# VHH binders against AP-4 complex accessory subunit RUSC1 (RUSC1), part 3

Target 1, 145 residues: AP-4 complex accessory subunit RUSC1 (RUSC1), of Homo sapiens (Human) (q9bvn2r522to666)
Amino acid sequence: DVGHLVLTTLCPALHALVADGLKPFRKDLITGQRRSSPWSVVEASVKPGSSTRSLGTLYSQVSRLAPLSSSRSRFHAFILGLLNTKQLELWFSSLQEDAGLLSLLYLPTGFFSLARGGCPSLSTELLLLLQPLSVLTFHLDLLFE
Key: E = the ipSAE of ESMFold2; O = the ipSAE of OpenDDE; V2 = 0.75 times the mean of E and O plus 0.25 times the DockQ between their complexes.

## First folded at step 1 (VHH)

Design f08 (framework vhh_8fcz_2)
Fold by ESMFold2-Fast, scan of step 1:
Structure f08 (fold): chain B 145 residues (1-145), chain A 122 residues (1-122)
Amino acid sequence: as target 1 above (145 residues)
Amino acid sequence: QVQLVESGGGLVQPGGSLRLSCAASGFTFDDYAMNWVRQPPGKGLEWVSGISWSGGSTTYADSVEGRFTIIRDNDKKMVYLQMTSLKTEDTAVYYCAKDISYSSGWYEFDYEGQGTQVTVSS
């Protein structure tokens, strides 16, 4: 069952990858400081616009979905939504391209920082691994039932 | 779904005090900064005050600095606005707002319900 594999291996692995090298707190201009988590990376990454409107829509849907009560659960739901809408590669590529956002959120030794600059093969390798998932049909009734 | 329910508004005389409350549900409350915004009669929205996810940092609009205090109780999922030395120009509908940051350096607020009316009049 692909759903079990996604929930028990892929989602935790992506959470760990996004958490790697993440700065403990992000400066917030209005409120002072904000605790950093993989979910806060999602929030920062889904800027609404013509090219990424669908990512912003998914973020809005997940952020408003009860009964999700933790940053970890919301992150997992967002990943499931990306898989269901076949946008995981798009989201990852958008993060990879946003040098300003990555420098704000991540230490230079983090996976995303290294994948963007020091080791570009890391991002290519990951995207090649994720590419087959974009054509795989998932019956994900957790979020969209 | 995100729900924010404001209460505590009313009629008060100039120089008086009120405490507004906001009950939050439908999201991980202690992961988000919270704000108070207001809309005076016939005017646009004005940001009033903000408080960080932990309550460790607060900030205020110049017009209310020294008179208002923002507080949060993460265990109860509540945000409060303690208002003192109220002026007639503080008359507005007050809304509790959750910080929504879709990108770095861009701040958006969501607020729900009808807000709570504060009227300062003799």
Scores: ipSAE 0.000, ipTM 0.143, lowest interface PAE 13.9, mean pLDDT 70

Design f09 (framework vhh_8fcz_2)
Fold by ESMFold2-Fast, scan of step 1:
Structure f09 (fold): chain B 145 residues (1-145), chain A 122 residues (1-122)
Amino acid sequence: as target 1 above (145 residues)
Amino acid sequence: QVQLVESGGGLVQPGGSLRLSCAASGFTFSSYGMNWVRQPPGKGLEWVSGISYSGGSTTYADSVEGRFTIIRDNDKKMVYLQMTSLKTEDTAVYYCARGYLFSGKLYAMDYEGQGTQVTVSS
């Protein structure tokens, strides 16, 4: 089904894109230094504020799902949630807008750094490829096989 | 060769029950969501119910919710539709279909079976 294709193809591809150029550790004002992962990018990308409140709600819901024991499975659940709620473009755009966050998390050669500055067509091309998926519904049980 | 074979249709009185079966072959059944779709006489296709690849999630059209139950058995490569409290409006050819749906609406169907006729009449 398309849900199986998203989980086995798209979610790992997005995970790889988010991991591309990611610094191995980032500064954290509370913990000093912590290991970076795509899930930590999701965590850092969620801003307090009315325009992205729905992203914060989704992040909170996914982070509290007891059956999801790994950051990778939480990342996949977040992507499925974005697709189901039609918020993938909103999340991608909010991440691209935060130059400070991207500089903190990514090397200049990373996908998100290049998409924002050096190759802005990369983000447009990605979103165009993903737009047909916004009409599809995916189920959480896909993550437990 | 992808193949879906429906069975279990027939003539039933209003208020009666039927169980439809669909046997799948030619693809990795446990990797796909499955759906039931129907076509009443002289009308277009109507999505009826869907089930996720693992069977962990099910969805139903408003017209059948509470009366129909979709079930799958991945070991047997079967999907079923248990129909109760049947109404004359449920008269249709029923197809099982491999594909995907959005909020109870069909987006696309890759493959459909041959269909099985359900007639609800006194």
Scores: ipSAE 0.000, ipTM 0.109, lowest interface PAE 16.4, mean pLDDT 69

Design f10 (framework vhh_8fcz_2)
Fold by ESMFold2-Fast, scan of step 1:
Structure f10 (fold): chain B 145 residues (1-145), chain A 119 residues (1-119)
Amino acid sequence: as target 1 above (145 residues)
Amino acid sequence: QVQLVESGGGLVQPGGSLRLSCAASGFTFSNYWMNWVRQPPGKGLEWVSGISSGGSSTTYADSVEGRFTIIRDNDKKMVYLQMTSLKTEDTAVYYCARDLGEYYWSDYEGQGTQVTVSS
């Protein structure tokens, strides 16, 4: 399955990108049983009143999926959902626009920090590379791995 | 069997210094980020510092920035926390933890090392 092969490659690549330069734990954690992960970036990026209610709806849907037992599986399911709804570009754009969130979550040498600050062309090039996905139709099971 | 053994804690006066050590075994140490976390008396865990697998990148909690330095020696499978200008608020049990990509800190179940800043 070509779709499966491409998504198996795409999902790990996006996970690695979002994990790049991510601070290992959230600051001011007195009860810090949770570490930072790409899924925690998703959580932080879809707060109520943010760019779109549809991203919050997808986050809620993925959070309620009982078979997903790890942050990695939830992150992959979120990406599959973004592809199904053609919102991958919207999510990346919204994340990049939130300077305060990025400074809270990422080290200065991380991809997202560099894309917003030192190397703005990185963000533009990534979004341009992802743009053709908006013309493709995906009907992916969110439990598809 | 993954094991992390912390040492170097003790009683120290305010303004003093201590160096904590963590000896790792049972995994490929050089492949993982390592963190120091602490638990003050009667409180939950607080993240203190982190260091990349190769040692080139470090990060610190705002409460310790400029006072603490995290270092690692991959050949010896050790991670260290050099603490200076210690304050009474730094009193805690200190644990080292492997970056597992998981929700829980499985490696911190070790005994830790107690740091008391008093007098």
Scores: ipSAE 0.000, ipTM 0.145, lowest interface PAE 12.2, mean pLDDT 73

Design f11 (framework vhh_8fcz_2)
Fold by ESMFold2-Fast, scan of step 1:
Structure f11 (fold): chain B 145 residues (1-145), chain A 123 residues (1-123)
Amino acid sequence: as target 1 above (145 residues)
Amino acid sequence: QVQLVESGGGLVQPGGSLRLSCAASGFTFSSYAMNWVRQPPGKGLEWVSGISGSGGSTTYADSVEGRFTIIRDNDKKMVYLQMTSLKTEDTAVYYCAKDRLTYGLWSYYFDYEGQGTQVTVSS
């Protein structure tokens, strides 16, 4: 089952990749000190505007889903939404184009920092690996099964 | 280097008002969302309010909605928190916090380098 494969392999792999080189938050708004999460990167990466409005809409939809309480579950739902709407490449490139955001969120040796500056071929390699998924359709209800 | 200097804190009676100010320097002020966060005695940081870079959008924590107003003046590089109907649970050190994004709630990443200003609500 392709849906199962995406949830058990692709989503955790993308989670790990987005988590690579994340700077820890110095003080947490809730408990004192907290580690950054991939969901916090999603939150930071969404921009208002006509060209990225669909990303903002997807973020809003996922953030309002009551059954999804963990940041990991919301991240997986967002990735599934990107795949279903064929916007994974758009989201990735929006992250890569925001040098200020990347320097705020990531150490220079993190994947996204390297993909933008030190090793641009990393982004091309990732997108080539994800290209076969562009023709697939997924539904968020996969998360409720 | 980012600098944020808070002022306007003090002792006030329940039901009173205070206006907090934050003077910003070291960055392009209008390009960043600004936030107010607070730390009550013996507790962790609590996000209070956020305002977009343009000032066109504001957000508030449920605990302060309808009582506090966040304002910014990009020409003066200032952000303000107008506090009304103050409650004893509003007692905290208040910090001004810079965000990269136009909306503070989009991110947990604040470059809050401010000294803080103490607000005490007591009879």
Scores: ipSAE 0.000, ipTM 0.120, lowest interface PAE 16.3, mean pLDDT 69

Design f12 (framework vhh_8fcz_2)
Fold by ESMFold2-Fast, scan of step 1:
Structure f12 (fold): chain B 145 residues (1-145), chain A 119 residues (1-119)
Amino acid sequence: as target 1 above (145 residues)
Amino acid sequence: QVQLVESGGGLVQPGGSLRLSCAASGFTFSTYAMNWVRQPPGKGLEWVSGISYSGGRTTYADSVEGRFTIIRDNDKKMVYLQMTSLKTEDTAVYYCAALPYSGFLTDYEGQGTQVTVSS
């Protein structure tokens, strides 16, 4: 089951990638500072506009799903939505282009910060994470020939 | 059943060293970033260090940079924190976390290991 594979392999892998190098995700409990998670990156990354309206719509749909009790489950639902709507590349490109957002959310040693500098090894790690999905897509295409 | 079991804590003199271990089970360890967080007596939780899913990237809080080293062994499902030049300010319960803090009251997944730096 493709859906099962996506939820048990791809979604956790993408979660780990987005979590890599997030700035301190907890400060003093007394200050009441906002908690940092991959879902908070999604929240910050959606931009209403002609080029990214579909991302904002998806975010709104996922954020209203009452059964989702954790930021991790919301992140997984968002990734599934991106796959169903073929928006995964659009979301990564949008996030990658926002230098101000990345500087706010990520340490300089994080994947997204270093990847903006043109590090081939980081690009290779991303490609390796996406390899199972790209192979699966090619295999599914063969079913219609 | 997801489990994270921390160990290696203890009493150590200022300037000493300790290695903490975290044994993971119940999930696909190699696809998760791993973090160490700590809670000093009477204080809130403080993020200490993180390591990417592959081990290719590491990051550290300013307070521990140059003194602590995080490493992982995906084959053994282990993450470690090598602590050197320990200070009294490093006294805390240390927790291993498979995911970033997510908005629940329990923002760590392990049982914790106590580190006390005292003369």
Scores: ipSAE 0.000, ipTM 0.118, lowest interface PAE 16.5, mean pLDDT 67

Design f13 (framework vhh_8fcz_2)
Fold by ESMFold2-Fast, scan of step 1:
Structure f13 (fold): chain B 145 residues (1-145), chain A 123 residues (1-123)
Amino acid sequence: as target 1 above (145 residues)
Amino acid sequence: QVQLVESGGGLVQPGGSLRLSCAASGFTFSDYYMNWVRQPPGKGLEWVSGISGSGGSTTYADSVEGRFTIIRDNDKKMVYLQMTSLKTEDTAVYYCARDSEYLWDYTPYFDYEGQGTQVTVSS
């Protein structure tokens, strides 16, 4: 079951990759503050513009889904939406191109920081692995029926 | 049921060292960013240090940078805080805390269930 593999293997792996090296929102803890999560990276990566309109629409749709109460479940739904719209590679590429956003969100030893600076081959390898996934189609019906 | 059990606290002289331990259960430990937070007497919670699920990334509060080291052992489901060059202002109850996974809550963003371990630094 491809859907099962995506939910149980691919989505957690992508969550872990995006979570790697994330900085906290603030060093000083105050009641009500939030630490960075993969979902907060999605929020920060969505920009207005014609080239990213569909990413913004997908973010809006996922953020409004009341059954998804955790950041992890929202991130997984966003990944499924990227697969359904064939935009997973586009999203990762746009994130990698935003040096200012990456330096704000990630430690120098995180995957995305290393992919831009110390190990540029990491981004190339990831994008090549993601290209075949862009031809696959998955339905959110698997989650909501 | 998520459980975090801290240990290793005690009375120590200024300039001394302690290692705190946290045993985790009830969740997939390697999937979560883990933190140490502390509560000094009569004050609110202060974030001390954090470590990614893989252990590849660590962060520290400015007040402890260079003095404290956070490490984890995912096979044993343990996270540790190695404290050196302790100061009287490090006196606090230390809590092991899991990052919150919930959206739209108005609680602190750490999901901690430990009772804490008391560290007292005095001459």
Scores: ipSAE 0.005, ipTM 0.160, lowest interface PAE 11.1, mean pLDDT 71

Design k01 (framework vhh_8k46_1)
Fold by ESMFold2-Fast, scan of step 1:
Structure k01 (fold): chain B 145 residues (1-145), chain A 124 residues (1-124)
Amino acid sequence: as target 1 above (145 residues)
Amino acid sequence: AVQLQASGGGFVQPGGSLRLSCAASGFTFSSYAMGWFRQAPGKEREFVSAISGSGGSTYYADSVKGRFTISRDNSKNTVYLQMNSLRAEDTATYYCAARLYGSSWLTPSEYDYWGQGTQVTVSS
């Protein structure tokens, strides 16, 4: 079924994609460095002053879910929320357009860095593969089954 | 080198109290959130409590709310766990851990540094 496919295929694939070329630690002016994970990329992309406030609302909702105890589970819940609200393309595009954020988080050989600079067709191909999912409805409760 | 030394464990009867301490060295203590985790024989490590670097925010597992209190003294590089109204099910090795940043207080893998632990046994 679609929910099983999303959890066993799409979410792990997106997690791997977001992790690709990710710097081990992110700079912070106060503490010097922050440990990086795909969930930390989500957090960085939705901070106040980012290009889209609607993504911050979803981040806040996911971060308050008490049953989710890992970065991976929170990342999966965020992806499910993006699919349910049809905002996956918006989030992906906001990451691709933020050159400053990408250079802070990613090595030049990472997927997002390459998709922005060396091979823009990579992001188009990914979005095209995800478009059929925009007509489907998903619920965050799939994580609690 | 980074070190976390937990102490204060011991034998106590049900209803008793213990205070655990975790002395930290080798990193900027006030910049790190600190957590307490416990592990009973044959079980996974579970979350007990956490405190932010400034001490302004605390979080507790449902099983210990109202009985345990976490605190820290940044001038002494030490985090404490005051355990009151102890129960047999609190018997475990207690570990302190430090994290610079993370998305979850509850997950062991979000923590950067770990101490060796201190044994707490609650029995009559």
Scores: ipSAE 0.000, ipTM 0.096, lowest interface PAE 18.5, mean pLDDT 71

Design k02 (framework vhh_8k46_1; at its last look DockQ between E and O 0.01; V2 from the best seeds 0.00; counts 0 for: pae E 17.3 > 2, placed apart)
Fold by OpenDDE, look of step 2:
Structure k02 (fold): chain B 145 residues (1-145), chain A 125 residues (1-125)
Amino acid sequence: as target 1 above (145 residues)
Amino acid sequence: AVQLQASGGGFVQPGGSLRLSCAASGRTFSSYAMGWFRQAPGKEREFVSAISWSGGSTYYADSVKGRFTISRDNSKNTVYLQMNSLRAEDTATYYCAAKLFYSGSYLRPAEYDYWGQGTQVTVSS
């Protein structure tokens, strides 16, 4: 089952990658501060005016799925959605180019900080690895576990 | 396969410091998160600290937070554990371990694929 393979290998790998070097907390309007997670990165990346409309739509869709009660499950669902819409590379590319977001959410030693600064080959290698997935056609259930 | 070799253990008085090193073989060191575990006589092996593949994230057991610092040098294929303000309860055999960065938990020994030989740390007056 392709869905099972994606959830047990690709999703955890991407989650770990996005989590690498995250600052522990981010500002929150309601609570004052909130613990950062890969889902926090997704939320920040799809702010109005900062992302494509399609990515915002996917975020909105995932956010409204009641069975997704954890930030981790939401992140995984978002990745599945990106695969379904052939936007996985696009999202990671846009993330890596958002200097403001990276400076806000990541330590200088994080993967994305290093990729934008001292080691640009990291960015290129990641995008090359993700590119074939944009050619494949996925029909994954966002609630698949 | 990755071979791990730990060093730096020894005898130290309470309040003293030690620095452990773990050297990894091969060319794929940066593909692994690295961890330190310890085991005292009659006790289970417990998590001490871990560091992500890039060094961007670090993790510590509550018992060592503020006293121990984990770091790595990927150019040297080495992970370090700086241990300050050592206590008698820190006495144990310390083990270095490696895991792929996408594994589920840094805290569980079962998530680590490779282990080094232990190095003894003894904190005593």
Scores: ipSAE 0.320, ipTM 0.694, lowest interface PAE 1.6, mean pLDDT 91
Fold by ESMFold2-Fast, scan of step 1:
Formats: C-alpha cells, sequence, structure tokens
Structure k02 (fold): chain B 145 residues (1-145), chain A 125 residues (1-125)
C-alpha cells in the first residue's frame, strides 16, 4: 500500500534530505549547545501565527504522541501529518523564506541553502516529486499498525 | 543513469598516500550520493566513505576516519578519495558507487544503484 511505500521510502528520503548539510550542533539558549536532527529542524521551523497555525497544531499533536519516543519517529509522523493535511509545500516554503533560520541550521552546501540560492530548481524538483501524494490521505494510525 | 569509472590505484608503501578518482558520465550526477567501498580477497565488500549529493555531509568507516578524506566536484562529475597514512590492511580493490540522494543508508552496498569497475590498491613494504 501507499502507506508502506511512504514509511519505507518517502519518509527516510525526506529525513535524509533534511539532514543534508545540517550542522551537528546548534546554539540552545538554555544549555548553550544542542544536537541537531531533522526533528529539531521541524521544531525550529514552526512559527506561531495565523498563516502557520495548522503547522503549529500538527507539531504539538506529534509531540504529544506517547508511542513516538524517538526524534526520527516524530519526524516521520510529522511528514505523514503534512501529507494528510496537504501542508508539505507550505512547510518547505516557510523553511526557504527564513534565511536566518537556514543559516543557523545548515551549511551553505546543504539542500535547503542551495535550493534558496544557487539551485532554485532543487525545490521545484522536490515539490514535483511530492505533488502526486497531495491527493492521498495518510493517517498517523499507519505508525501504530 | 550514471556510469562510473574508478582510477588512481597502485602500489604504495606503508605510510604513503594515494588519491582515487571516480569519474561519472551522465547529466544527473548531482542527484546522486556517492560512496567508496573496498573488498579484499575472501572478504565481503565493506564501507569506506560516502558523500552526500551536495557535498554537505561526509561519512567514514571507523578504520579510515582521520586518514581518508572524501570530496566531490559536481562541475567535473567526479568524486575523490584522498588516502593518507596507508596501512597493509587497506590493501583491497576499491569501488565507487552511486545511489539516489534520498534513498536508504549511506553505509550499505545494497542501497547503491550504480557501481564502477574497481581500482586495486596494494600497500606493501
Amino acid sequence: as target 1 above (145 residues)
Amino acid sequence: AVQLQASGGGFVQPGGSLRLSCAASGRTFSSYAMGWFRQAPGKEREFVSAISWSGGSTYYADSVKGRFTISRDNSKNTVYLQMNSLRAEDTATYYCAAKLFYSGSYLRPAEYDYWGQGTQVTVSS
């Protein structure tokens, strides 16, 4: 099924993409140093506000799911939620608009840094790859089965 | 699809250096993550190093970390493995391999879609 394909191919692929060029540690205002992961990118990318309220709601829902104990599992659940709510393009767009966040999280050679600057076709290629999935419904219950 | 040609192998004394090159043909080289693997006679193919499609992330086997450096030049469709402080146990046929940048683990040979012909590295006194 498509759920199996998403879990075994798409979610690991997006995890690898988000991890590409990610700085290993970033500044944490409390501890001074925090290990970076794709889930930490999700945390940093979610902005409170009317235009991104749905992304904030999804983030909070995934964060509260007790069966998802690892950052990797939470990242996969967030991607499934984005697909289910048809918000994947919104999330990527919000990341690319935030030059300050990208410079904080990524090396200049990372996918998101290159997609914003020297290689705009990379973001278009990714969105085209994901476009057929926007008409499908994915539920977090796929992670419990 | 990509075709890969590995080169730069040869004979070297312990403590010496070699630089391996992997030349790729094809317009989509920048869409591929690249890896180096090696195989000694009678042993399975083992991971050596890998580099993400952009060059932003690199990975090394513990046995080569600090001695080997992987790099790529997307304008030349080439990936390199700089091997320093070579040891007798580094003797093997070295293979370059390509995988779609978004598919699977960098560490597993089975994840790689395209493989080059090997280049032999012999470290002997």
Scores: ipSAE 0.006, ipTM 0.221, lowest interface PAE 11.6, mean pLDDT 73
Fold by ESMFold2, look of step 2:
Structure k02 (fold): chain B 145 residues (1-145), chain A 125 residues (1-125)
Amino acid sequence: as target 1 above (145 residues)
Amino acid sequence: AVQLQASGGGFVQPGGSLRLSCAASGRTFSSYAMGWFRQAPGKEREFVSAISWSGGSTYYADSVKGRFTISRDNSKNTVYLQMNSLRAEDTATYYCAAKLFYSGSYLRPAEYDYWGQGTQVTVSS
């Protein structure tokens, strides 16, 4: 069904894209170093003042779900939530416009670093590919596996 | 923000019927899953029923299955709860609520972002 197709194809593809060129660690004032993952990009992207209120609400709702088995499963649930609320393009565009965050999280060779600097057409291409998904209607269970 | 107005409560005899309505104002009603909750004095607010944003999926507490029917009309920005075969135990203030996406935790009041004012349902002889 559509939920299985999204989970087995789209979610892994977006996970790989967000992971591309991601620094393995970032400085954390409390713990010293913290391992980076696509889920940690989601957490950083919704900090106060860095996103729209609706994206922060979605993050909070996903974070309150029953324990998911991994950070990958949490990332997948967030993608499913973005699809259900038609915010997939919004999240990616807000991420791409935050130069300070991208510099903090990504190596210069990462997809989002290249999209912001040396290959700006990558940002446009991504958003064009995401637009149809952001207008389609989805009713996906966030605990779906 | 979404403003919710619940109505249709009243007094009925056991075995009677009521239809509750929850009218929404504001943008993007079609983006919300909707729920009905109820609270009797001195008790916790409890789940009654929920419906997906399109109306394609419906959920019911075990105590109301077969007696209550939830529906929605997105062209009128309204969700309904048809309550049949009412019992004294159904006496409560009924609240409608909205949340931005379907999640596995639709049973918990804390998962809902917007709430209507309550409408009283009283079932007595």
Scores: ipSAE 0.000, ipTM 0.105, lowest interface PAE 17.3, mean pLDDT 78
ESMFold2 (binder alone), look of step 2: mean pLDDT 81; pTM 0.826

Design k03 (framework vhh_8k46_1)
Fold by ESMFold2-Fast, scan of step 1:
Structure k03 (fold): chain B 145 residues (1-145), chain A 124 residues (1-124)
Amino acid sequence: as target 1 above (145 residues)
Amino acid sequence: AVQLQASGGGFVQPGGSLRLSCAASGFTFSRYAMGWFRQAPGKEREFVSAISYSGGSTYYADSVKGRFTISRDNSKNTVYLQMNSLRAEDTATYYCAKDLRYLGLYSPSEFDYWGQGTQVTVSS
């Protein structure tokens, strides 16, 4: 079923893509160092003033889910929500528009850094792959009502 | 909707004390870290202090460490900033902010700013 394929293939693939080239620790202005994860990229990407209302609402819903005990589970739930609301492409494009955030979080050799700078075709190719998903309706009754 | 109402600002002489309060509504207050930021005229907004969702961890900018104390009362949905030994350079509009992360610690870039700040003026 679609839900099983999303959990067993798409979500791990997107997790690996977002994790590619992530600095192991971010320079934090307050504590000096903070460990990076794909969920921390989601957190940074949906802050007020840099995302749509719907992305912020989804982030809030996932953040409030008590059964999610790990950053990986929260990341997967966020991806499922993006698929269900047809906003995966919107989230990706908003992340790519934030050059400052990408330079803070990623090594220059990471996928998102290369897609923005050295290899712009990577961004175009990923968006083309995501477009069919954005028009399909997914009924993923796993962690959402 | 998320609402954060800062209050308690005013005029005070150098060396004086002031206590700021931030009343929060529209979210599960006990599940989010809270912070204080300030912005002086003609300057960039700067971090002042943050407190974890449980109150077990606190963080301070070097410029206020030892003088300011952040605290929270989860039963009253309120975060406080006790400011002691105030200096002229503490003059700013003070804003309270909610962390975007559920059960997260804090992050300057991940805080929400809602409503009006409270003005603190330190002058002799």
Scores: ipSAE 0.000, ipTM 0.103, lowest interface PAE 18.0, mean pLDDT 72

Design k04 (framework vhh_8k46_1)
Fold by ESMFold2-Fast, scan of step 1:
Structure k04 (fold): chain B 145 residues (1-145), chain A 124 residues (1-124)
Amino acid sequence: as target 1 above (145 residues)
Amino acid sequence: AVQLQASGGGFVQPGGSLRLSCAASGFTFSDYAMGWFRQAPGKEREFVSAISGSGGSTYYADSVKGRFTISRDNSKNTVYLQMNSLRAEDTATYYCAADTWYYGSDYLSEYDYWGQGTQVTVSS
């Protein structure tokens, strides 16, 4: 059961991956300092460029879902939406290409920092694992389970 | 059942000190980050401080940094907030909360369990 596997395996694994090595705080233009979480990485990764317009749309949709009260549930809903729109690989790749964002958000020992720097095989392995998901059709409710 | 009991609030003069305690039960305390939030009448609930599950990382709102210290004792399932150099603006009900995300957060919506709160009044 695909939906069950996504919720019980993929979503927790990606949450742990994104949380790995996060710096406790990042600079925020309005408050001067903002706490980091996997959901805050999603927020920071969205930019108003044409190649990422659909990611911005998904972010806006998830951020407005009132039943999602925690950053963890919002992060999971974002992953479900990426699967529905076949953009999980695109989002991952956009994070890896943004050296400035990664250095702002992550310690050097974090997965994303290592995948960009000293261990590039980590990103290759993940992209190869995620690639088959882009050819599957998903129709998941963002409030699923 | 999960329970968080905050205590240690009271009346204090400006420049004084108070130590708040939050006793937790019903969950594996060391697996959770703990946070302190406060709410004054007519205002939104705001972040004060957070501590990671291990106690290795601590975080403070700019308004309390240098004056407040958060700590925890995982053997006693208790988180503490030492409040020094108190100001009239610190008058609020203080709430402790538990976050399933081990590293903690300053976002109210990321906390899963909440205590009843303890009142702190700073007045001359």
Scores: ipSAE 0.000, ipTM 0.145, lowest interface PAE 13.5, mean pLDDT 76

